# Miniprotein binders against q9lnl0, part 22

Target 1, 290 residues: q9lnl0
Amino acid sequence: QLRHGFYEGTCPPAESIVGRVVFNHWDRNRTVTAALLRMQFHDCVVKGCDASLLIDPTTERPSEKSVGRNAGVRGFEIIDEAKKELELVCPKTVSCADIVTIATRDSIALAGGPKFKVRTGRRDGLRSNPSDVKLLGPTVSVATSIKAFKSIGFNVSTMVALIGGGHTVGVAHCSLFQDRIKDPKMDSKLRAKLKKSCRGPNDPSVFMDQNTPFRVDNEIYRQMIQQRAILRIDDNLIRDGSTRSIVSDFAYNNKLFKESFAEAMQKMGEIGVLTGDSGEIRTNCRAFNN
Below, E stands for the ipSAE of ESMFold2; O stands for the ipSAE of OpenDDE; V2 stands for 0.75 times the mean of E and O plus 0.25 times the DockQ between their complexes.

## First folded at step 25 (miniprotein)

Design v3 (at its last look DockQ between E and O 0.90; V2 from the best seeds 0.65)
Fold by ESMFold2, look of step 25:
Structure v3 (fold): chain B 290 residues (1-290), chain A 87 residues (1-87)
Amino acid sequence: as target 1 above (290 residues)
Amino acid sequence: SPEEVRQKIDRLIRALQEAMKTGDPTEIMYLLWEVSDLAFELGDPEVMLLAYEIEEALFQFFRTGDPSKLEQIARLVEELIRKLQEE
């Protein structure tokens, strides 16, 4: 069963070890928060938060990493470093799935986002199948997105918190938003800036939150209201009647956004978890124990 | 509805065939996003994974300009069209 402080008796320093590893990486590279947010989302929405995403493919067996939609996921070395330290002090005790959950929570707080508790006690999955990967693209309609999020237990407000909150940090390559720079409804000053940035070679990238790109805050929703959303999916949230009022509520109330985002992240981290005797505790997050 | 889905599949097949004639990688990319989202809705992992594979090849082409990626993309798009025709 998931509970707060699951490791208090079996590995008392577990959360502090993860926190220190995350801080050290974040202090050197503020993009860690975006990396861990994407990692947790891609793990959790694909058959649950069981760290199946972390499994490296072998010559004989592809994994979720073999799927192109996961090719851009990064930050696995942060999880590895935390796991290595945890195995030295508490062998075979702290799951990779819990490390991902704790690491993401801590990276959000470091970036100025909400501080929130997570329950622990997740165990690691025993499969990583490419055919399980199921992710929507950057031009998805709001209606399709609502159905997808509902299928994993999330209402519309939770969806808006996760989509916008997940995009308040991080970058998008120019190939992802060519439709936006041709859209006359996009803020004209930003549109001109993006046209210039995207003339560079090798598919350059821009920050999705043009004002506070390294902070987890409600600024992305203020950007949406101002016609400055980078991705079509984000612009859809302000244009669609099903989501417009929620975007406005978050844009004008940072506290409401932070509380909603914290709750959404807590719920996402508990999708389809393995507990008790299910799954395993991997000693190497990139490979099944066998 | 089943009829609306069939019409969307047929439109996407025609659009992909036309995009292959023009050879515009950006146009193909946007069609792939429509295809992968439709495959998501239909619960069709084979079509969805193929769309993801083509998407990644396109990203690598945009970042590198490697012409071998264009040949790979063309082969995979033709396979995708065949899969969609079987829907």
Scores: ipSAE 0.776, ipTM 0.909, lowest interface PAE 1.0, mean pLDDT 93
Fold by OpenDDE base, look of step 25:
Structure v3 (fold): chain B 290 residues (1-290), chain A 87 residues (1-87)
Amino acid sequence: as target 1 above (290 residues)
Amino acid sequence: SPEEVRQKIDRLIRALQEAMKTGDPTEIMYLLWEVSDLAFELGDPEVMLLAYEIEEALFQFFRTGDPSKLEQIARLVEELIRKLQEE
């Protein structure tokens, strides 16, 4: 039952409210785009886009958020603020799942990425279980990645668009790419720079996209070709015969990348959604209603 | 094949045991990623979650330098090895 303009009859200002909140946060902190991208991904690929990731653990019950792989997810305050405003004007109407979807879409556009529409009408799930969390690490092989993405309905091209697109903004901790720093095939100048940057204490972070870290664009793929990928998975994309041509296409055609990324994001946002009378509309995105 | 999987598991077990002897947390982390990826492929959530827990402890260590985390990591890795041996 997802459709464009789902809230036109029940909460006309829904998307504008979310957009305003997102803009306010983005304007103060450009890393919001990376945060929301990761949030939506980590939610959607784990039992669907049902906002299960937003549930805080309690003393009695852990949640998906309790899992270490989700420890670095940020942006919950953005969702909370949007939800708060929405509940004032449209009580118990707009789902947290839809807020995440709309917010992420808007954040991508603000970062110079593609503008795309999203269908709404998602409902919030009633389950948030750590045992459901299944996420791959940054050193995963392309073959394993392909299998994983295929299991959730993504083809190879969409996978490349999503992985690279998600990494065109944001940072990675030095601990995540020590293998790259030791990789003789990595660009020597970049390797030297990273070694210097990572000498600091407390596991410093670096931009994954070294050139345009705050813009959603095809620059990350050009860097892959140049052997300047930070994460092993990104480097693997250009080295593996199954994905090399796709990386090249995106590197030399930003329009193609943006279109592909838009499609990938739209598709991702609709994985395993609840609609109709399924699930609930949470009043607090961090807790189930009951 | 089941045989190939078992070989991978055995390799990872040996590697983890060696990494524990050297005490290199970075090596442990990368091995954990391999373990978790394998667990993902096999559909083993228990192994995956344990790997995630160890990973979190490692990140805490990297960020804080607290040596007490290393002891925790050691215990958890031993548990992981036991689980892998049962596969």
Scores: ipSAE 0.348, ipTM 0.744, lowest interface PAE 1.5, mean pLDDT 94
ESMFold2 (binder alone), look of step 25: mean pLDDT 84; pTM 0.813

Design v4 (at its last look DockQ between E and O 0.76; V2 from the best seeds 0.00; counts 0 for: pae O 1.53 > 1.5)
Fold by OpenDDE base, look of step 25:
Structure v4 (fold): chain B 290 residues (1-290), chain A 87 residues (1-87)
Amino acid sequence: as target 1 above (290 residues)
Amino acid sequence: SPEEVRQKIDRLIRALQEAMKTGDPTEIMYLLWEVSDLAFELGDPEVMLLLYEIEEALFQFWRTGDPSKLEQIARLVEELIRKLQEE
């Protein structure tokens, strides 16, 4: 069973070790928060939070990481470093799944986001199959998104909190929002800026949150209201009647957003978890024990 | 209904094939994403994988301009059509 303080009796320094590793990386590179958010999401929504995303493909077997939708996921070195330190102090005790959960939580707090607790006791999965990967693109309709999130236990408000919250930090490649650059309803000044930024070769990236790209806050929703959303899905949130009021609420109440985002993150981190004797505790997060 | 979704996918695939003739990666990409969204509703992992492969090839084409990637996409789209027809 997942519980607060799961490692109090087996590895007391578990969370502090993860926190220290995360801080060290974040201090050098503030994009860590965006990286870990995406990592946890891409892991959790695919067959649960079981660290299946962390498995490297081999010549014999592909993994979830082999799928193109996961190609941009990064931050694995952070998880590896935390795991390495944990294995020295508490061998074969802390799961990779828990490390991801704790690390992501800590990175959010460092980025000015909400501080929240997470229950631990996750175990690592024994399956990482590319065929399990089902992810939506950046141009998905709100209706389709609602359906998808509902299937994994999220209501509309939680969905909005998670989508926007995840986009309040990080970047998007120009190829992902060409429709927005051509959208006459997009803020004209921003559209012009993006056109200029995207002229470069090799598919340049821009911040999704144009104002506070390294801070987890409600600014992304304010930008949605201002027709300054980068990704189509974000713009759709403010345009669709099912989500418009929620976007507005978050835009005008950062406290409400932070609370909602915290709840969403906690919920996401507990999707389809393995506990007890299920799965394994990997010694190397990139490979199954056997 | 699943049948309605499949019909929509078929229409989009035809549009995708036409877009492939022009070689416009933007049009191809967004048609592909529309197909992906519908395919997601069907929940077919094999179809999703194929769509992801197409997407990857498309991004490579976008970045490199390598015409061989367009050829690869065309082949993959044909395979996608076959898979959808078998179901």
Scores: ipSAE 0.327, ipTM 0.720, lowest interface PAE 1.5, mean pLDDT 93
Fold by ESMFold2, look of step 25:
Structure v4 (fold): chain B 290 residues (1-290), chain A 87 residues (1-87)
Amino acid sequence: as target 1 above (290 residues)
Amino acid sequence: SPEEVRQKIDRLIRALQEAMKTGDPTEIMYLLWEVSDLAFELGDPEVMLLLYEIEEALFQFWRTGDPSKLEQIARLVEELIRKLQEE
């Protein structure tokens, strides 16, 4: 069963060790928050928060990493470093799934986002199959997105908090938003800037939050209202009657956004978790135990 | 529905033919995303994997301009059509 302070008796420094590793990486590279947010989301919505995403493929056996939708997920070395230190201090105690959860929470706080508690006690999954991967694309309709989020237990407000909150930091490659560059309703000054940025070689990227790209705050929702959203799904949130008022509420109340995002992240981190005797405690987050 | 997915795949095949002439993969990419989102509710793992493989090949073509990626995409689309016929 998940609880707050699960490791207080078995590995008292667990959360502080993860926090220090995350801080060291974040201090050198502020894009860590975006990386960990994406990692946790891609792990949790694919058969639950069991760290199945972390398993490396071998020449004989593909994994979730073999699927192109996961090719851009990064930050696994941060989880590895935390796990290595935890194995020295508390062998076979702290799951990789819990490290991902704690690391993401801490990276959000470092980026100016909400500070919130997470429950721990997750165990690591025993399978990682490409066939398990099922993720929606950047142009998905609001209606389809609502159905998908409902199927994993989230209401519309939680969905809007996760989509926008997950995009308040990070980048999108030019190939993901060519429809936006051609959209006459998009802010014309930003359209022109993006056309110039996208002329570069190797599918350049731009920040999804054009104003505060390294802060977890409500600015992405203000960008949506100003017709400056980078991705089609983000622009859809302000255009659709099912989500428009929620976008507006978050845009004009940063405290409401931060509280809603914290609650949404807490709920996401508990999807389909393994606890008790289920799963394992991996010694190497990239591979199943023998 | 499977019928809607098949109709969109027919459009995808036409877009592939056009991209081979122009070198612009944009229409293929957006049709592929539309197909992927429609197929999401069907839940067939083999269909979803093929769609994601096509997507990755499109990103590689976008990045490199390598025409062999369009040929790879054509083969993957043909395989996708065969999978849908089995159902």
Scores: ipSAE 0.681, ipTM 0.856, lowest interface PAE 1.5, mean pLDDT 91
ESMFold2 (binder alone), look of step 25: mean pLDDT 81; pTM 0.788

## First folded at step 26 (miniprotein)

Design w1 (at its last look DockQ between E and O 0.89; V2 from the best seeds 0.64)
Fold by OpenDDE base, look of step 26:
Structure w1 (fold): chain B 290 residues (1-290), chain A 87 residues (1-87)
Amino acid sequence: as target 1 above (290 residues)
Amino acid sequence: SPEEVRQKIDRLIRALQEAMKTGDPTEIMYLLWEVTDLAFELGDPEVMLLAYEIEEALFQFFRTGDPSKLEQIARLVEELIRKLQEE
């Protein structure tokens, strides 16, 4: 039951409100795009796009957010602010799941990425269980990654678009790529730079996209070709025969990348969604209604 | 194959045991990623959750340098090894 303009009859200003909130945060902090991309991904690939990731743990029960892999997810305050404004104008109407979807879309556009439409009408889930969290690490093989993405309906091209597209913005902690720093095949200049940057205490972060870390573009794929990928999985994409040609195509054709990324994002946002009378519309995105 | 999976598990167990001896937290981290990837493929949420817990402790150690976290990590890794042996 997802459709374009789902809220036209129930909450006409829904997308405008979300867009405004996202813009205000993005204008002050351009890392918002990376944060929301990761948030949506970590939500959608775990039992569907049902905003389960947004649930705070309580004394009585843990949530998906309790899992260490989700500890670094950011942007909850953006969703909260949007929800607060929406509840004032359209109480109990717009789901948290849709807010995440709309917000992420808007943040991508603000970062120079593709502008694409999203269907809305998602409902919020009633389950947030740590045992449901199944996420791959940064050193995963391409074969394993392909299998994982296939299980959720993504082909290889879409997978490459999503992984690279997600990494064209944002940072990675030094602890995540120590293998790359020790990799003789990595660009020597970059390796040296990273060694220096990572000498600091408190597990410093570096941009995954070294050239345009705040823009959603095909630059990350160019860096892959140049052996300048930060995360092992990104380097694996250019080295593996099953994905190499796709990486190359994206590296030399930004339009193709943007189109592919837009498609990937749309598809991701529709994984395992609840519609109709399923689930609920949360009034607080951090807690179930009951 | 089941045999290949068992071999991989055994390799990971040995590697974890060795990493515990050396006390290299980065090595432990990368082994944990392999464990979680395997657990993902096998659909073993208990192993995944335990590995995630260890990973979080490692991240905290990397961020704070608190040596007490290493002791926690050691205990959790031992538990992980035990679970893997039961697979």
Scores: ipSAE 0.370, ipTM 0.746, lowest interface PAE 1.3, mean pLDDT 94
Fold by ESMFold2, look of step 26:
Structure w1 (fold): chain B 290 residues (1-290), chain A 87 residues (1-87)
Amino acid sequence: as target 1 above (290 residues)
Amino acid sequence: SPEEVRQKIDRLIRALQEAMKTGDPTEIMYLLWEVTDLAFELGDPEVMLLAYEIEEALFQFFRTGDPSKLEQIARLVEELIRKLQEE
């Protein structure tokens, strides 16, 4: 069963070790928060938060990493470093799934986002198959997105918190938003800036939150209100009647956003978890044991 | 809804065929996102994985300009059209 302080008796320094490793990486590279948010989302919505995404493919067996939608997921070395230290002090005790959860929570706080508790006690999955990967694209309709989030237990408010909150940091390559550059309803000054930025070679990237790109805050929702959303899915949230009022509420109340985002992240971190005798405790997060 | 799904499939097939004639990689990418969303709704992992493979090849083409990716993309889009037609 998941509980707060699961490791208090078996590995007392577990959360502090993960926190230090995350801080050291974040201090050198502020993009760590975006990397860990994406990692946790891609892990949790694909057969649950069991660290299946971390498994490297072998010559004989592909993994979730073999799927193109996961090609941009990064930050695995942060999880590896935390795991290596944890194995020295508490062998075979702290799961990779718990490391991902704790690391993401800590990176959010470092980026100015909410500080929140997570329950721990996750075990690591024994399966990582490409066919399990089911992720929606950046132009998905709100109606389809609502159905997808409902299928994993999330209501509309939680969905809006996760989509916008997940995009308050991080970048998008120009190939992801060419429809936005052509949209006459997009803020004309930003549209012109993006056209210029996207003239560069090799599919340049821009920050999804043009104003506070390294902070987890409600600014992305304010950008949506101002017709400055980079991705089509984000612009859809302000334009669709089923999500518009929620976007507005978050845009004008940062405290409400932070509380909603914290709750949403807590719920996401508990999707389909393995506990008790299920799964394993990997000694190397990139490979199944043995 | 079954009729709506069939209409979506038919429109996507026609759009993909037309996009292949013009050779516009950006148009193909946007159609692929519609395909992945449809495959998600239908629970069709085979179509979804093909679309993801084409998407990654498109990203690699946009980032590197590697012309071998264009041949790979064309081959895979033809396979995707065949699978959509079988639906």
Scores: ipSAE 0.739, ipTM 0.894, lowest interface PAE 1.2, mean pLDDT 93
ESMFold2 (binder alone), look of step 26: mean pLDDT 84; pTM 0.818

Design w2 (at its last look DockQ between E and O 0.87; V2 from the best seeds 0.00; counts 0 for: pae O 1.8 > 1.5)
Fold by OpenDDE base, look of step 26:
Structure w2 (fold): chain B 290 residues (1-290), chain A 87 residues (1-87)
Amino acid sequence: as target 1 above (290 residues)
Amino acid sequence: SPEEVRQKIDRLIRALQEAMKTGDPTEIMYLLWEVSDLAFELGDPEVMLLAYEIEEALFQFYRTGDPSKLEQIARLVEELIRKLQEE
């Protein structure tokens, strides 16, 4: 039951409100795009795009957010602000799941990525269980990654678009790529730079995309070709025969990348969605209504 | 194959035991990623969650330098090894 313009009859300003909130945050902090991309991914690949990730743990029960792999997810305040404004104008109408979807889309466009439409009409889930969280690490093999993405309906090309596209913005903590710093095949200049950057205390972060860390573009794939990938999974994409040609195509054709990324994002946002009367419309994105 | 999986588990157990002796947090981290990935493939959420918990403790150690986190990590890794042995 997802459709374009789902809220046209119930909350006409829905997408505008979300867009404004996202813009205001992005204007002050351009890392918003990376944050929202990760948020949507971590939500969608775990029991579907149902905003389960947004639920705060309580003394009585843990949530998906309690899982260590989700500890670094950011941007909840953006969703909260959008929800607050929406509840004032259209109470109990726009789901948190849709807010995440719309917000992420808008943030991508602001970062110079593709502008694409999203279907709306998602409902919020009623379950947020740590045991449901199944996420791969940064050193996962391409074969394992392909299998994982296939299980949620993604082909290899879409997977490459999503992984690279997600990493074209944002940062990675030094602890996540120590294997790369020790990799003799990594670009020597970059390796040296990273060694220096990572000497600092408190597990410093570096940009995954060293050239355009705030732009959603195909630059990350160019860096892969240049042996300048930060995370092992990204380096594996260019080294593995099953994904190498795709990486190359994206590296040399930004239009192709953007189109593929847009498609991937649309597909991701529709994984395991609840519609109709399923689930609920939360009034507070951090807590179930009951 | 089941046999290959068992061999991989055994390898990881041995590696974890060795890593605990050396106390290298980075080595432990990478092994945890392998364990969690394997657990993902096998559909074992308990092992995954425990690996994630240990991973978070490691991150906290990196960020704070608190040696007490290492003790926590050691206890959790021992539990992880026990669970893996039961697979």
Scores: ipSAE 0.259, ipTM 0.676, lowest interface PAE 1.8, mean pLDDT 94
Fold by ESMFold2, look of step 26:
Structure w2 (fold): chain B 290 residues (1-290), chain A 87 residues (1-87)
Amino acid sequence: as target 1 above (290 residues)
Amino acid sequence: SPEEVRQKIDRLIRALQEAMKTGDPTEIMYLLWEVSDLAFELGDPEVMLLAYEIEEALFQFYRTGDPSKLEQIARLVEELIRKLQEE
């Protein structure tokens, strides 16, 4: 079973080691928070938080990383560094799934987001199949998104917190929002700016939160209210009657957003976890043991 | 409903066929997102993964400008259409 302080007796420095590794990377590169948020989301919503996403494909066997929707996931080296240090201090003790969970929590706090506790005791999965990957795209309807989030135990408010909270930091490439540039309802000044930014070669990117791109805060919801959302999925949240009031609540109450986001992240980090005798404790997060 | 799903599939097939005639990679990308989301709802991993593969090829085209990616995309879209027709 998951509990707070799972490693207090078996690896007392576990959380502090992960925290230091994350801080060192974040201090050099503030995009770490966006990377870890996406990593945890893509791991957890695909057959549970078991670090199956971390498995590298081989010539003979593809993995979840082989699927194009996971091509943009990065930051695996941060998990590797934490795992390497943990294996020196507490061999075969701290799971890769727990490292991802702790690292993401710490990166959120570093970026000015909520500080929250997570339960630990996750074990690592024994499979990573491309066919298990089920991720909705950037133009998904609110109705379809609500059904998808309900299927993993999340209500509409939790969904809005996760979608917007996951987009308060990070970038989107121009190919992901060409419909927005053509949308006459989009803020005209931002639309013109994006047209200019997207003229470059190699699919340029822009920040999804145009005002506070390196902070986890409610600004993305304010941008939605102002018709300045970059992605169609985010714009859908302010346009759809089933989510509009929640977007407004978050936009006008940063404390409510942060509390809701913390709760949502705690719940997401516990989807389909392996505990007890299930799964394994990988020694290398990129490969199954033996 | 099953009838609504069949109608949506037929619309997407026609739209993909038309998009291949124009050769607009952005139009194809947006149709692929509709297809992958529908496949998600239907629980069809084969269609969904093929849509993801085409999406990645489109991203590679946007990133590199490599015209050989357009040939790959066209082949994969034709395969996607065939799979959708068999639905």
Scores: ipSAE 0.747, ipTM 0.902, lowest interface PAE 1.1, mean pLDDT 93
ESMFold2 (binder alone), look of step 26: mean pLDDT 84; pTM 0.812

Design w3 (at its last look DockQ between E and O 0.86; V2 from the best seeds 0.00; counts 0 for: pae O 2.1 > 1.5)
Fold by ESMFold2, look of step 26:
Order: sequence, then C-alpha cells, then structure tokens
Structure w3 (fold): chain B 290 residues (1-290), chain A 88 residues (1-88)
Amino acid sequence: as target 1 above (290 residues)
Amino acid sequence: SPEEVLQKIDRLIRALQEAMKTGDPTEIMYLLWEVSDLAFELGDPEVMLLAYEIEEALFQFFRTGDPSKLEQIARLVEELIRKLQELK
C-alpha cells in the first residue's frame, strides 16, 4: 500500500512542508544530513521503518532511545517541527515514519546527493522496546555485515552503497578508530593528522570523509582506495575480496554510486513498514497515542 | 558452528578478565564490540544490551574523564562476564 504521492488527496502540502522544515535546519547546520541518515537507518533496521526510535522513554517505560547505541542519534526536533506543522494543516494524516523518510531524502539532496522519489503511506509503530535494538559495531567483519544485510533483503552492492554512503558525511570520535591510528597501512599523512587531532581532550571527533565532509558523494570510496578510511568497517570494504571491486566501481563512477545509493535508500525506507490500518498515525512523534 | 561460538565465548571471557586487570578502557571497548557483534549473531538481547550499556559508559568516561564511570564500568563488565558464562 506504499505508493508515490500517497498524500496527494489527504494532505497535498505534506512533502513540501517537510522539505521546507528540513531546508531551514540544514541551512543553519549542515550536519543535519548525517543526523537524519543515522536516524532513519537506526529506525528501519530495528523492526522496520515505523518510527519506533522516536518514542521517548518515560519513568515507567524505557524505549529504543534508552539503549546506549542510540544515545548519539539526534535531529528529533526536526521531525517534531515538521509534525507540528502537518498536524495544524492535516490532523492525524502524515505519519512520523513518513516524515523521517521524506526528511532524510530531502537532506541527502541538499547535501549534493542524489535526488530520488520515495513511496509514502507508512504508519507508526505501537512498540519501542530496548530489546529489539540490534546494531553492528564499527569493527564488524565484512562476512558478518553481509549476512546482516542479507537478512533484511540487501545484496552486497547495496550494503557497500549504504555503509559508504552513510559515512560520506558525519563524524567519528577518536575512541572509535584507535586501531586505525596505530595501523601502519593507513595513509601516513592522514594518520599523523589524526594522532594530532586525537590528542585533544574529551574524545575529539573527526570527519569520516576527510575531503568532502558535508557532501553526499563518492569521495568516501576514493578515500578507501587511498587507505584513508577512518573506521575499521570502511577499511574492511577495500581489503575484503567480496567487496573490493564494488568499492572501486563506486570510487571511479560517481553517477553509479549516486544511483546505487538512491536505490539503496529507497529499499531501506521500505523495510517492515506498517500500512493500511496497521499501527497508528501519532499526533506527537515522541509518544504513542492514547 | 556451535563449537566455534563456544571457543569465541571462552576467548572473550578470558580477554575481558585480563583487560580488567590492566584497566585499559580502550582494550575493553574493542572487546565490547566483539561481544556485541557476537550477541547480534546469536540474537541475544541481554548480552547485547549490556555491552551497549558498557560502551556508553566508556564513551562518557572518554568524553568527561569522570572517575565514577570506571566503577560503573567495572561492575557492568563483571555482570557481562557472568552472562557470557551463562551462554556456555
């Protein structure tokens, strides 16, 4: 029941409202794209794209936000602002899950990434349990990552597009890549720069894409080729025979990367969705309806 | 294979016990990533959530230097070791 233009009859301005809210935030803070990419990924791979991640914990009830792996997810206020405006124009019509999907798509385009359509019609989930959170870490093997992505319907090429595309923007704290700083195979100039940056107090962060940190483009794959990947999982993609050629293909063909990333994001946004009369349309994205 | 999983659990338990003796928070962090990825593969939410909790406490220690986090981390790692032993 997902379709393009799901809200054309029930809330004609839905996508334009989300787009304007996202643009206003992005114009003030270019890190919005990284925040929304992470938000959508963490929502979709945990029991589907049903906005379960957005639920705030209460004194009686923890939520997915209570889990440490989600502690760094941000940008919820962008979703709230869009939802508030949509509730004034079209009460109980546009789901929080659709807002996340549309917002992420628009933030990618703002950062110079592909422009692509998304289908809409998602409804919001009725549960947000800490025990449902299942996320892989930054040192995971390619083999384990391939199995995890296959379990949600993604082939190896889609996996490489999502991992690199998700890391072409955003930062990593120094504690996440100490093994890389000690790796003599890492580009020596970058390694020296990172050693210097990581001497700062309070676990400093660096951009994962050292060359175009605010643009969604194929530069991250060129960095991988040059032994400049920040995270171990990204370096694994160029070292592992099952992913090496795909990294090379994306590094030398930005159009192929952008098309592959767009398709991957479209597919990710459709994992385990609720449609029709399933779930609900939350009036407040942070809380279940009563 | 089940035998490979048991060997990995034994290795991680021993490594965590040894890392607790040295008190090196970076070493503990890397072991937690191995533990959380193993728990992911096994579908074990208790071990996985505990590993995530320790990871967050380590991040807070790295960012703030708060020594009370070291006591929390030590308690939680001992609990993690017990839960890993229960998987055997």
Scores: ipSAE 0.777, ipTM 0.909, lowest interface PAE 1.0, mean pLDDT 94
Fold by OpenDDE base, look of step 26:
Structure w3 (fold): chain B 290 residues (1-290), chain A 88 residues (1-88)
Amino acid sequence: as target 1 above (290 residues)
Amino acid sequence: SPEEVLQKIDRLIRALQEAMKTGDPTEIMYLLWEVSDLAFELGDPEVMLLAYEIEEALFQFFRTGDPSKLEQIARLVEELIRKLQELK
């Protein structure tokens, strides 16, 4: 089973190595936090946190990474680098799944988010099948979202914390929020700005959090209240009666948000994990051992 | 309810057909999101994956402006419509 300090006896430097690698990348590129958040989410909600998302497709077999919804996932090089260093000092010991979990945690802290502990002991899965990928779009209704998150053991508050928290950093391509640009209820100034920004070629990206796009904080919820949400799902959270009060609470209480987000992240990282002798410890995070 | 699902499928089919006539890629994308969400609810991976594939093609089109992608999208959307009809 998962436990704190899982590697204390087998690979004492495990978390420090991951942390150093993450820091080095984050220091050069602050978008690392957003990348890793999305990576972990896209992995965990699809057949559990088993690093299935990291598997590269081959000429013979596609992988979860082959699915269009995962096309924009980034940060694989960070995981690879951490794995490479770990394999040098602790060969075949630390799972890719744990690396993702630790790396994401560390990146959140670096971005000013909550510091929280994670239990480790995850093992890597043996399956990466495109048919397993079930992800919701950016215009999904709150009701559908609630149902989806409930199916994986998340309540409404946790869902709001996770969705908003994940969007407090990072960018969205203009193609993902054209409906918002046409929404008369969106803040007029922001709408105008976005229209201008999105006139550029090649499907430009904008920050989802317009004020603190590199910080994990409650600012995204404040923007929701201000009708400044970029993605429809975020706007829906403030409009829907089942989630409105939660959004408001987070908007006015950053401490509450951070605590809730930390809890949400911990829960997410433990969805459908493999432990014990299940799965494997991959030596290359992009490929199964055999 | 099952009846509501069928109605939604019919609506989406009609909407996709109409969107194909106009050729608006943005509208197609919105409908694809609805389709994929529906597929998620129904647990149908085939429809979901096809929607994702079409979405990827749309993203490529948005990023590259390659008109050949529109032709690909059109073919895939037609396939999607057929699959949706089969869900009924």
Scores: ipSAE 0.091, ipTM 0.570, lowest interface PAE 2.1, mean pLDDT 93
ESMFold2 (binder alone), look of step 26: mean pLDDT 86; pTM 0.847

